# VH-VL binders against q9umr5: the designs that were tried, part 235

Target 1, 268 residues: q9umr5
Amino acid sequence: SYKPVIVVHGLFDSSYSFRHLLEYINETHPGTVVTVLDLFDGRESLRPLWEQVQGFREAVVPIMAKAPQGVHLICYSQGGLVCRALLSVMDDHNVDSFISLSSPQMGQYGDTDYLKWLFPTSMRSNLYRICYSPWGQEFSICNYWHDPHHDDLYLNASSFLALINGERDHPNATVWRKNFLRVGHLVLIGGPDDGVITPWQSSFFGFYDANETVLEMEEQLVYLRDSFGLKTLLARGAIVRCPMAGISHTAWHSNRTLYETCIEPWLS

## First folded at step 11 (VH-VL)

Design wb61 (framework fv_dargistotug)
Fold by ESMFold2-Fast, scan of step 11:
Structure wb61 (fold): chain C 268 residues (1-268), chain A 122 residues (1-122), chain B 106 residues (1-106)
Amino acid sequence: as target 1 above (268 residues)
Amino acid sequence: QVQLVQSGSELKKPGASVKVSCKASGYTFTDYAMNWVRQAPGQGLEWMGWINTDTGNPTYAQGFTGRFVFSLDTSVSTAYLQISSLKAEDTAVYYCARNHRFDYPWYYFDYWGQGTLVTVSS
Amino acid sequence: DIQLTQSPSFLSASVGDRVTITCRASQGIRSYLAWYQQKPGKAPKLLIYYASTLQSGVPSRFSGSGSGTEFTLTISSLQPEDFATYYCQQLNSYPTFGGGTKVEIK
């Protein structure tokens, strides 16, 4: 039979968004136990990411315990960052495929409408003033705000992303790397027409340099230093890249062609 | 069984240097960061900083830069604290303490060395 | 720096008494607080982390509660071996400790 699938939603989201994904999985892998976690739904998705990681961890432990052959994670948008941290903090996870569905793995630097709803008078060039304050770090979206023009502030103030990416040192970094490296496959999905994740290459561990030129994963210090295991995973053949054009941010979990091409092959 | 064993007490004159050792056993040394915490006689606990046991990179709390040096020798699972240009105010018990693992980004200490008393007097 | 204030600084109690020690943070730290016990001439011992999670091997008479800025360590029935100084520590940033509460058994 098929390994269980655990789904983690994104910002301002809930389990309802995944009804089409569940339908697709049932069609191609009938009998798969799929659990869409209904924690931190809607406005609660703004809670600090470490708080969300703790809550999701408590929910996934019994699911993983019941599946000795392993589980798969499908983690959408902000949820992909939650899953990154879950894989690092759990010394006993048995995740085979971690499917990251348009998640800002190197951070976000873009003027999106939901950021403007939260901070209506702030342009992306000035959001660092809010996000890198103690107050700003109490909001999940600021936990992965990555201003390429203020990298020193990002490295010192980011309470979440800089730590899980190994960009700032932490007492748990070595163990977090060892835990993350137990994942079977890291499946990265994203595309240029997403419209929310900026730069869209963040979903593939690419990001802006100080001139806002995108450098791909293999040029990042995080990769070159092997800070949390990307270089080791790539050498192992465990990283899968699946870019797809024509898909907007809210459509990744409801596009059949995307599912068949990028997700279905990794749900053993 | 996890154990942190520190070197014996030291009596030094002002201006001298001291090197305290903390030998770890019962676990993989490089999996856990090592912290240093001091306690002056009759006073509370004061965190001094930590060292990454895998990379050797130290981080010092404010007030412990310059005269204080954290180092290690991974071949013998030992962390070191060196204090140069000793002052009377450095008189304290110095503890090594292991950072807890399998946790979030929180600093707290599950195992401690027995402490090394460093007395600085003329 | 996040400052922690403990009260009382000194407490005298009889065996069997219920003892409460408070720790107040200068800013909100959620549940990111630990408690340590230090006996005379000994290293500190971790009792509680994440405000209320009891460390393995610690007697159940010890309990922690609180969140945000106000935290309490409770010893439900004080024993002779509980003679010690107790310290709170915040986990939300680089470690800072409270001033300590010395518990004397009379």
Scores: ipSAE 0.581, ipTM 0.798, lowest interface PAE 2.1, mean pLDDT 91

Design wb62 (framework fv_dargistotug)
Fold by ESMFold2-Fast, scan of step 11:
Structure wb62 (fold): chain C 268 residues (1-268), chain A 122 residues (1-122), chain B 106 residues (1-106)
Amino acid sequence: as target 1 above (268 residues)
Amino acid sequence: QVQLVQSGSELKKPGASVKVSCKASGYTFTDYAMNWVRQAPGQGLEWMGWINTDTGNPTYAQGFTGRFVFSLDTSVSTAYLQISSLKAEDTAVYYCARNHRFDYPWYYFDYWGQGTLVTVSS
Amino acid sequence: DIQLTQSPSFLSASVGDRVTITCRASQGIRSYLAWYQQKPGKAPKLLIYGASTLQSGVPSRFSGSGSGTEFTLTISSLQPEDFATYYCQQLNSYPTFGGGTKVEIK
């Protein structure tokens, strides 16, 4: 009866993090087939995002093939970027709701414990030297590092985010846009108390300008140019924005109120 | 049946201009980017850049800025390469080549035009 | 800026021979490599992409292998129509080609 749900985890994460989410879905939509993909777990989540996209694609193809009525994606943190790319590269996806759970859709520019663990002596102001090198682009976290003070380096060096956002042109851009536009609903979730995603508005396609002033989605060139379909989706009524205060980064998948408000309505 | 058909050979004097055409058929022209590749006599392949057939925006490789211009006429599914102020070193076969619609961010070419020989000689 | 070096630049072979040509990248490119065949007076033809995936319509005697910085194209039993120049190309950034390997009849 209910469409299957596919869950994609985030950085240094695994399927175990979603045990509460699974309970919530079982309570409100009993009988839903939920598949939490156990690929690129823990340290393997540092692998380049295009490599992760390939692996997750191989895993989702048979699930989508068995569900002619469609599937839903719930994609957490870094996983939201993997799902963005999946929707763009798959000529045949049948995704109804894409639920992006506190994902840095316009990138990340902030100090986190994850970055300090990987690059102990680096600060957000100098991480561009590492991330925008060929070596740095072999790490997933650098694939969506977006330094607003070095936007020209980001545009030239980002092997992933600048491409899927259409910020740097690519021969596949037109096809990626057409594929992405087949999604039924883009449900964006995030909030000011996340504490990891910086700026938190990145989860809603907002981001810093060169003065670190946040510009919202409708002010972004990628929206105004409709580079990958955001303006078209918004005009179609297919974008849902669900901000919630009081939720830390690791709590988005275990908060019942968040689930009932932002996720449950989009599971059919 | 995908085809890329290029204009005929050109013999030009130094300082002249040339405009090479590449007419596409058998597919939706705006769904695939078009690349230009040069091959000087007895030499290998050299990528010149590409043009977004949907937006018309060109991207040029290092060394092909200035005298080289990529353009389109989408109403006739045709891409153009114009070379101004021709030099003897521009003597080469110029190929148009379609970017493959693959699922990753790869530049590779599934269909090629037959090539246009441009000879620059006094 | 990724450089590709092919070896040998020229080889002489007979029909039925096993031919192997190599392509070396200046930095790791995973499996992001393609191989093209160019016959005299003709445009290049895509043979292999992703280091080892045969393009539709390409004979099974062609195979590609390798990852990272070292790649090979193998023709298991050379046919008369295989005498051509072969080029490798990296796929991950702005295209660069190897210098080519010309396969001539002995």
Scores: ipSAE 0.679, ipTM 0.857, lowest interface PAE 1.7, mean pLDDT 92

Design wb63 (framework fv_dargistotug)
Fold by ESMFold2-Fast, scan of step 11:
Structure wb63 (fold): chain C 268 residues (1-268), chain A 122 residues (1-122), chain B 106 residues (1-106)
Amino acid sequence: as target 1 above (268 residues)
Amino acid sequence: QVQLVQSGSELKKPGASVKVSCKASGYTFTDYAMNWVRQAPGQGLEWMGWINTDTGNPTYAQGFTGRFVFSLDTSVSTAYLQISSLKAEDTAVYYCARNHRFDYPWYYFDYWGQGTLVTVSS
Amino acid sequence: DIQLTQSPSFLSASVGDRVTITCRASQGIRSYLAWYQQKPGKAPKLLIYDASKLQSGVPSRFSGSGSGTEFTLTISSLQPEDFATYYCQQLNSYPTFGGGTKVEIK
């Protein structure tokens, strides 16, 4: 039978957003046990990402323990960063496919309605003043704010993303890399019409340089240094890139064509 | 079982240098970072920094740049602290301490070396 | 940097007493605090991490509590081997330690 699937939602989101995804999985892989985690829903999604990682870890441990053949992760938006950290901190995860749905893997640098709701007078150019403070790092969105014009502040102040990407060194970096490398497949999904994830190539480990020119994954120091295992995974044939145009940020989990093209093949 | 064994006490003149060793056993050396913590006579604990045992990359706390050098030899599972141009205020017990792996980005120490007393006197 | 203040700095107690030591942080650190015991001439020993989780091998008479900015270490029935200096340490950023609390025989 099919491996269980664990779903992790995004910012200001909940399990209800995945009703269409569950329908698709049931149609193509009937009998699959799908668990959509109802943790850190709505406003609680603003809690620091390391706190969310702890909570989600406690929830996934018994699911993984009951599935010796392995499990799949489907992680949407901010949830993709939670899943990155889960794979690094768990010495004993048995994840086969990690499917990242439009997640800002190299960070976020863009003006969005979410940002303006939280910080009404801020622009992307000045948000570094808030996010790279101790107070700002108590908010999940600031944990992956990556201002390419203040990379020095990002590297020193980011309590989450800079650490899980190996951009700032950490005592656990070596074991986090070893744990992450046990994943079977890293399936990266995203596209130019997302409208929220900025740059959209962040979903594929690309990001802005200081001139706001996007450099792709293979040009990133994180990849070149193999800081958490991307180069090793790519060499192993374990990274899948599935870009798709025409999909807005809130539609990645409810588009049938995307599901059939990018997700279905990796659910074993 | 996990052990961290440090070199013996040192008595040095001002301006000299000293190299303290910390030999690890009972675990995979490169899976755990090594920290250095000092304690001046009658004082509390002061964190000096840490070294990545896989890459050899050191990170120093403010106040410990320049004269202090963290290094390692992975072939013998040993970390080193070198202090150059010794001053009287460097007199302290120097501890190596293994970073705990609680699966989060926390700095705290599950195993400690026995300490190396470095005395700097004229 | 995050500052930790311990109180009291000195405490006199008898075997069998309940002893409570307080650690206050200059800013919120959630539960990210550890407690260490140091006996004269020895290295510190980890007692408690994540504010309340007992390190393996540590006697159950030791317990920790608190979150945010105020934390306590409690020894429910002080034993002769417990006379030592106790230090709190925050885990939320680069390590800082409290000034220590010396528990002396009354």
Scores: ipSAE 0.701, ipTM 0.857, lowest interface PAE 1.5, mean pLDDT 92

Design wb64 (framework fv_dargistotug)
Fold by ESMFold2-Fast, scan of step 11:
Structure wb64 (fold): chain C 268 residues (1-268), chain A 122 residues (1-122), chain B 106 residues (1-106)
Amino acid sequence: as target 1 above (268 residues)
Amino acid sequence: QVQLVQSGSELKKPGASVKVSCKASGYTFTDYAMNWVRQAPGQGLEWMGWINTDTGNPTYAQGFTGRFVFSLDTSVSTAYLQISSLKAEDTAVYYCARNHRFDYPWYYFDYWGQGTLVTVSS
Amino acid sequence: DIQLTQSPSFLSASVGDRVTITCRASQGIRSYLAWYQQKPGKAPKLLIYDASSLQSGVPSRFSGSGSGTEFTLTISSLQPEDFATYYCQQLNSYPTFGGGTKVEIK
């Protein structure tokens, strides 16, 4: 009688990373149908996020159609942004809980080993030159690169994050907001010891101002303007914040205490 | 069911202003953005910009700032294009066109108005 | 920003002919291309979006193909009502149109 669960992986990841998560779900909610989507694995996770959204949409449509009581989404890291867009572009989604595992919801501005692998000589302060070009926007990591010192370039060049956050207007903004607002619960998970998501508060819709001081969700223009529905969801009691210290970026889907505290309560 | 009906042709002198209307029916007006597209005599299609029908916020293409103003009246499901200080080069058919929704961040137009010919001559 | 070049700009064909129109983009646009038909004195009509997806109500003799920078609109068996100008348009940035291809039936 438990709603099906759909899992979306992150950057340079695959379905194999969720084996522990599936064990936890089976222990606490036996009989739950869990589908881990095996699309855009490994290097394919670098494809532009709108391309990934199209592919994941094709995969989730039949799953949602067969579950009239609704489904839950568990979306890890970059996958959380894919799921943000899925909820906005699907007029017919029936998602109850959207569980975002350490996803850079307001963007990324940090030096990671992933970036050094792709752009070995680039520092975070100079990556805007690559990411905010048409060529750079062909890479998923650049789709959510948010340089707080070049906000004008981010707003004009981001082909993905600025649009789904309503930071730059788009013809679909009104319907994207209405679709997103149909979600039952938005469960935000993250923490200070992640080590990859920078600032870690991005997982909770916080982000740097021009002085690299973190402003929390309620101080963001996207929240204050209710651009895609955060203020409405919060007022509805639909946003759950579950920060946890001591968890590194690759451990969010394999920590039992995290699962029991932040995920288990939202799997009906 | 969906219809976009535009106002009739206009003949204006240089320096005058014109206001073209586009009345929508058969759908929820505020759920779909409205675009404006121009076609000069014997020439191709030129996108002018769009207006967010929910917020009233306009976005103009390069070359269509200043003299061109997009507005709307939600109570009658109508979008407007106003052109001030008319020049001979503004002579064209002006189309309103509805942005398709429930799709990716694409600008493409599923329904069009019949067009309004604006002629500017002395 | 993104420029679209159509070829040919004009063609003459007989009823029953297979007609091919090409649209080339100045940079890669994936499959994010639409085709419109404009009959004389009328507004454009959407035929194809996302390079190959046929709009509801459009006859199956129309088809689109291509990706990246080169795209093709094909009419498999030209009919008298297909006399029109055809335009391509890119979808994922502020809209730009090709110069148009006028199809005249002999």
Scores: ipSAE 0.690, ipTM 0.859, lowest interface PAE 1.6, mean pLDDT 92

Design wb65 (framework fv_dargistotug)
Fold by ESMFold2-Fast, scan of step 11:
Structure wb65 (fold): chain C 268 residues (1-268), chain A 122 residues (1-122), chain B 106 residues (1-106)
Amino acid sequence: as target 1 above (268 residues)
Amino acid sequence: QVQLVQSGSELKKPGASVKVSCKASGYEFTDYAMNWVRQAPGQGLEWMGWINTDTGNPTYAQGFTGRFVFSLDTSVSTAYLQISSLKAEDTAVYYCARNHRFDYPWYYFDYWGQGTLVTVSS
Amino acid sequence: DIQLTQSPSFLSASVGDRVTITCRASQGIRSYLAWYQQKPGKAPKLLIYDASTLQSGVPSRFSGSGSGTEFTLTISSLQPEDFATYYCQQLNSYPTFGGGTKVEIK
């Protein structure tokens, strides 16, 4: 009788991407009820993240209600940001382990094929012109675009990431922090060979300063101010860091060694 | 249950200052942000800004910087709006309103004070 | 900076009438719109949020619809206590309100 597992996919993704993850869970924790949420698939993953959070919230409520002992979340890439927001906006979530698979928790500052499709002539250095406009903020990828050379624009224009990280104040910040702090374990997974998440340390709440030098989580203002509870969680022993080299962005959910090392121990 | 009770009406001369209070009860004061909304006679609703009740940090809407100050006294669960250098155009009913605490990045107001009429005339 | 335009600004109606009020946003706001009712001398009361979700305790004769830039508040069978001014408000960014629609008895 293992706690149910809810899986949230990433950008341009679908439930089919998690077939290997489901096999691993079935092998090590037979009988686990695993629900891969089949919402905002493919192109729909470009919808604003707050819209996705609303839809995923409606889907997780009945699953959590059926599991009074708690549930686990496994959230991949962009899906990790959706799960960050779910934990903050739900005053009644019963999440034990939140497992974040290579998610840009402090944002993204790097090129992707998705950005080329949407903005074919843009370089990362000038994408801030588009992303920090009202039109740009209607696309999920711009909701976590974090240009370290235009941090003032990020702080003022980001409709999603700056708010859930407590980098810009919001009326719900105190309660979002209290709700997030109910999580049992925050399991952060990522690595230097991901090739998409830039900087890869964003998966561990590290990020570029204005000189593109990576500052780790403990040097971030969001941690030092305990804006949404990272310092409290770390002090409680609730943050798990599991970096692994040799894994590309699309392989985090299909690598057996990664699963056994970083995921399996947190599925009760 | 949840109540927001505001101070009584004020009649002031131009150049004076006024301090409106909004006392909260029936909930944990620091869990909910407090907003200020004004309504000039015969006009619609105009959002002025909000104050973080946990930190005391105010945020002002464009047009309400300078003469308008939001503050708190958490020991008595009270929010304050101070207006300095009053002008005739400040004549309005001023409402405090609680921000709903759980929904998304939405600014919407589930409970309101009864309003405080501030009249500025010579 | 998002502008909300309400129409009509004023309407006369009789008890039992179906009343429709429209709110138009200057840019897309998804479903992020609320409706408030204000009676003379009273504070506004939240009726609907997220375009169509009724606030607890609000009578079922009130309904909201719409998404993007066009939104509608409908009162299916107007009651004496419904004569009031109605305001839309966008939830997507710093709050802005529509100009209001005053519903008066015919």
Scores: ipSAE 0.717, ipTM 0.865, lowest interface PAE 1.4, mean pLDDT 92

Design wb66 (framework fv_dargistotug)
Fold by ESMFold2-Fast, scan of step 11:
Structure wb66 (fold): chain C 268 residues (1-268), chain A 122 residues (1-122), chain B 106 residues (1-106)
Amino acid sequence: as target 1 above (268 residues)
Amino acid sequence: QVQLVQSGSELKKPGASVKVSCKASGYSFTDYAMNWVRQAPGQGLEWMGWINTDTGNPTYAQGFTGRFVFSLDTSVSTAYLQISSLKAEDTAVYYCARNHRFDYPWYYFDYWGQGTLVTVSS
Amino acid sequence: DIQLTQSPSFLSASVGDRVTITCRASQGIRSYLAWYQQKPGKAPKLLIYDASTLQSGVPSRFSGSGSGTEFTLTISSLQPEDFATYYCQQLNSYPTFGGGTKVEIK
C-alpha cells in the first residue's frame, strides 16, 4: 500500500483548498491515507512561523509514528517553509518525498495584496523598515521577507528564514542539517506565471542579488557552503525540479497536468 | 553522563594572555554548540558568545571582539577561550556551557563546566 | 536588547517556606524564559525552560509560570540545599540574564 500523505496549507488557506488534490490522489493511488492539517487557518496563518512549526509538529508526530515505512509531505506556498523547518527540527522524521508547491524557499520580495492589507501605505522598497523590526517579525509573511537591497538587515533580523537556510548561524544548525538530510526526495515545483511568489525562482532556491538579477540555486552561498544540505542532496540525486508555465499561485493544488507530471511520480 | 571539565585557575599580570580549556565527554561533541559565560566577582552572569563545534565558526557578543578568541579541537572534544592583552576588568570566573538542543531556535544551557577563575593583578 | 529585571534582589527565608521570585522582561518574550540556580562557588544549574517546563532531575517543589513580560519562579517548600542565587534568562535572542535573587537563610 501507499505511504500516508500529509498536506500543509499556505497563507490565508484552509483544508478546503485541497479538495481537487485529494481527488487526484484517490484516482491514481487509491487507499492512500491523506491528512490535510487544519491548523493556522485563515488569519491564524499570519502567526509567527516558529509558532506554526511547533503546532504542525505536534500534529504530524502521531501520523509519522503510525507509518514506520514513511510518509510524504505536500506543502503549499508558505506551508513549504513550515515543512522545511519541520524536517530540520524533528530528529526522528520519516519523510520520503517532500513536495514543495510554489514556496518562497529563498524568500519573498514583491508587492502582493496580502502585504497591502497588512501594511497599506508600504511599497516593497520600504517594507524592510517594518518587517525587520521585532513587531514585524511577529507576522509570518515578514519571517520570509528578503529585501535584496538590505541583505544585512535580513541576515540580522529574520527570525525564521535566515536561520532555517543557514544564512545566519545558530547552535542548532548542525543537527538541523543532519535531520533535513534524512529526507528521501526534495521535489520543487513552481513557475513564471505564479504571480505572487517574487521572484518565482525562489521556489527553486534562486533569488535576487543586490541588482535584482536572479541567481539560481547553485550560485547561492547557502548551496555553495552546503549550509543545510542542498549540495549534498543534489549530489545524492534527491532534488527534483519541476517548473511549469501557465499556472497561477492559487491553482498549483488543482491542476491535473501538474499533478500527473510533478506530484504523482513521488507518491509511492 | 555529560561532563564539561575546565582547566585550573590562572593568575596573570596585565598585558599577559591566558587560554582556558573546556573538555566535553558523554555526548557527540559536534552536535552541540559551546557557549562562554563570565561572572565577575560579586556580579551576575554575562554571555560572551558561542562557537559552532562542527564548523569552528565563532560568534562574539558585543564587547567581546578583538581580545577574545574561541577555538576548538574536535579530536579531543575540547573548546578553548583565549584572552590576549589582559586587563584588570577581565578578572572573572569563565564558564563554558553547552547549548541545549531543542526544536525552537533557543539559546539556553543544560550543562556547565565548573568554571575557571582568571585573576588579573599586578 | 531585551532587559530582565528580577525582584527581590535578596530575600531571607526559613526551611519549609514558600518562596516566590519574579522576573520582568522589557518586551514580550512569550514563554521563552529559563531559570537557573547557582550555589556559592559552583556553576549555574538549569531548573526550568520555556517558562514552566521542569528540567529532568529537578525536584517538583520548583515551578515556573508566566508569559509575555511577567514570570515567576516558585519553591513550594524551601529545603536547606535551596539556599542559592537564582537567575532568569530569555531564550529568544542572544542571551540576557536577570540581576539575580539571593535566597539566604533567615
Scores: ipSAE 0.721, ipTM 0.868, lowest interface PAE 1.4, mean pLDDT 92

Design wb67 (framework fv_dargistotug)
Fold by ESMFold2-Fast, scan of step 11:
Formats: structure tokens, C-alpha cells, sequence
Structure wb67 (fold): chain C 268 residues (1-268), chain A 122 residues (1-122), chain B 106 residues (1-106)
């Protein structure tokens, strides 16, 4: 039988967004137990990411305990960062495939409708002043705001992403790396027409340098230093890259071709 | 069984240097960060910083940069605190403490060394 | 940084008494607080973390409560081995400790 699938949604989202994904899974892998976690829905998705990690952890523990053969994670947008942290903080996770669906793994630096809704007069060049304050770090969006022109502030003030990426050291870094490395496959999905994740290569651990030139994963210090295990996973053959053009941010979980190409092969 | 054993008391003159050791046993040394906490006579607890036992990378609290050096010898599962150019105000009991492993990114301490008294005077 | 204020700084009590120690944070720290016990001449011992979670092996007479800026440690029936100094520590950022509360025999 098929391993259970756990789905973690994104910013301003809920379990309802995954109805098409569930239909696709049922068609190709009938009998799969799919649990879409309905925690931190809507505005609650703005709560600090470490708070969300604690809540999602409590929900996934019993699911993983009942599945000795392992589970798969499908984590969308901001949810991909929650899943990154879950894999690091869980000593006994049994995740086979971690499918990261257009998630800003190296952070976000772009003017998007979500940011304009929250901070209507802000520009991406000025948002660092809000996000890198203690107050700003109480919002999930600011937990992965990564201003390439103020990398010193990001490294010092990011309470979440800089820590989980090993960009700033932490007492749990060694154990977090060991835990993360237990994942069977890291499946990275994203594309140039997403329109929200900026740069879109953040979904593949690429990111802007100080000149806003995108450097891919293999040029990042976190990869070169193997801070949380990316280099080890790549050497093990455990990283899958599946870019696809023509898909907007809210369509990744409802596109059949994407599902068949990038997700279906990793659901055993 | 987890145990942290520190070196014995030290009596030093101002300007001297001291090196305190903290030997760990009963667990995988590199899996848990080591913290240093100071307690001046009759005073409370003051966190000095920590060292990553896997990489050897130290992090110092404000006020403990410069004269204070954290290091380790992984072959003997031992962490070290060195204080140079000792001053009278450095007189204190120095504790090593293991960072508790938990699901959240907290700095809190489940096992402590017995403490090393460093007295700077003469 | 986050400052912690403990009250009282000194408490005189008898065996069997209920004692309550308060820790107040200079800003909101959610439930991110720990309590330690330090006996004379000994290293501190972790009692409670996440404001109310008892550390393994700690007697059930110890309990913690509170959230935000005000926290309490309660010992429901003081035993001879409980005469010690108690410290709170915040977990929301780099560690800071309260000034301590010394619980002495009456």
C-alpha cells in the first residue's frame, strides 16, 4: 500500500486549496491516506513560523507514528519552510519524499500583492527596517524576508530562516542537520512564471547576491559549507529539481501536468 | 549517564591567564552545544556564550568578547574557557552547561558541570 | 535585551508551606521561560521549561504557570531539600536570568 501523504499549506491559505491535488493522488495512487493539515489557516498563517512549526509538529507526530513504512510531505509556498524546520527539529521523522512546492527556501525579496496588502506604502528596498525589528519578526512573512542589500541585518535579526539555513549558528544546528539528512528525497518544484516567489530560483535554493544577480544553489555559502546538508543530499542523489514554466503561484496544487511530472513519481 | 566534570579551582594574580576545562561523558559530544555561565560571589547567573561542539565555532554574549576564548578538544570530549589579562571582577564560579536538545530553538540547560572557582587577587 | 525581575528576592518558609515565586519580563516572551534550582555550593538544576513543563525526574510538587510577561513557580508543600535559590531564565532570545529568589528555613 502507499505511504500516507501530509500536506502543509501556505500564506493566507487553507486545506480547501488542495482539493484538486487530492483528486490527482486518488486517481494515480488509490487508497493513499492524505491528511491536509488545517492549522494556521487564513490570517493565522501570519503567526511566527516557529509557533507554526510547534503546532504542525504536534499534528504530524501521530500520523508518522502510525506509518512505520514512512510518509511523504507536500508543502506549498510558506509551508515548505515549515516543513524544512519540521524535518530538522524531529529526531524520529520517517519522511521519504519532501516535496517543496514553490517555496522560498532562500527567502523572499520582491514587491508582491501580499506585502503591498500588509505594508501598502513600503517598497522592497525599505521593508528591511520593519522586518528586521523584533516586532516584524512576529510575522511569518518577515521570518523569511531576505534583503540581499542588508545581509548583515538578515543574519543578525532573522529568527527563523537564517537559523534553519545554518546562515547563523545555533546550539541545535548539528542535530538539525542530522535530522534533516534522514529525508529520502528533497523534491524542489518552482518556475519563472510563479509571479509571487522572488527570485523564483529561491524555490531551488538560488538567491540574489548584493547586485541582485541570482546565484544558484551550488554557489551559496550554505551549500558550500554544507550547513544543513544540501551538499550531502545532492551527493547522495537525493535532490530532485523539477522546474516548470507557465504556472502561477496559486496554480501549483491544481495543475495536472505538474502533478504527473513532478509529484506523482515521488509518491510510493 | 551524562556527566560534565570541570577542572579544579584557580587562584591567579591580575594580568595572568587561566584555562578552565569541562570534560563531557555519557553522550555524543558533538550533538550538544556547550554553554558557559558565570556566577560572581553572592550574585546571580550570567550567560557568557556557547560553542558549537561539531564545528568549534564560538558565540560570545555582549561583555565577554576579547579576553574570553571558548575552544574544544573533540578527541577527549572537552570544552575550554580561557580568560586572558585577568581582572579582579573576573572572580567567579564558571559553569559549563549542555544546551538542552528540544524541538524549539531555545537556549536552556539540562546538565551542568560542578563549577570552577577562579579567584583573581593577591 | 530582555530583563527578568524576580520577587521576592528572599523568602522565609517552613516545611509543608506553599511557596510562590514570581518572575516578570520586561517584554512579552510568550511561554518561553525556564526555572532552575540552585542549592548552596552546587550547580543549578533545570526544573521547568516552556513555563509549565516539568523536567524529567523533578517532583510533582513543583509547578510553573504564566505567559507573556508574568510567570510563577509554585512549590505546593515545601520539603527540606527544597531550601535553595531559584532562578528564572527567558528562552525568547539569548539567555538572561532573573536575580534569584532565596528560599530559607524559618
Amino acid sequence: as target 1 above (268 residues)
Amino acid sequence: QVQLVQSGSELKKPGASVKVSCKASGYTFSDYAMNWVRQAPGQGLEWMGWINTDTGNPTYAQGFTGRFVFSLDTSVSTAYLQISSLKAEDTAVYYCARNHRFDYPWYYFDYWGQGTLVTVSS
Amino acid sequence: DIQLTQSPSFLSASVGDRVTITCRASQGIRSYLAWYQQKPGKAPKLLIYDASTLQSGVPSRFSGSGSGTEFTLTISSLQPEDFATYYCQQLNSYPTFGGGTKVEIK
Scores: ipSAE 0.590, ipTM 0.820, lowest interface PAE 2.3, mean pLDDT 91

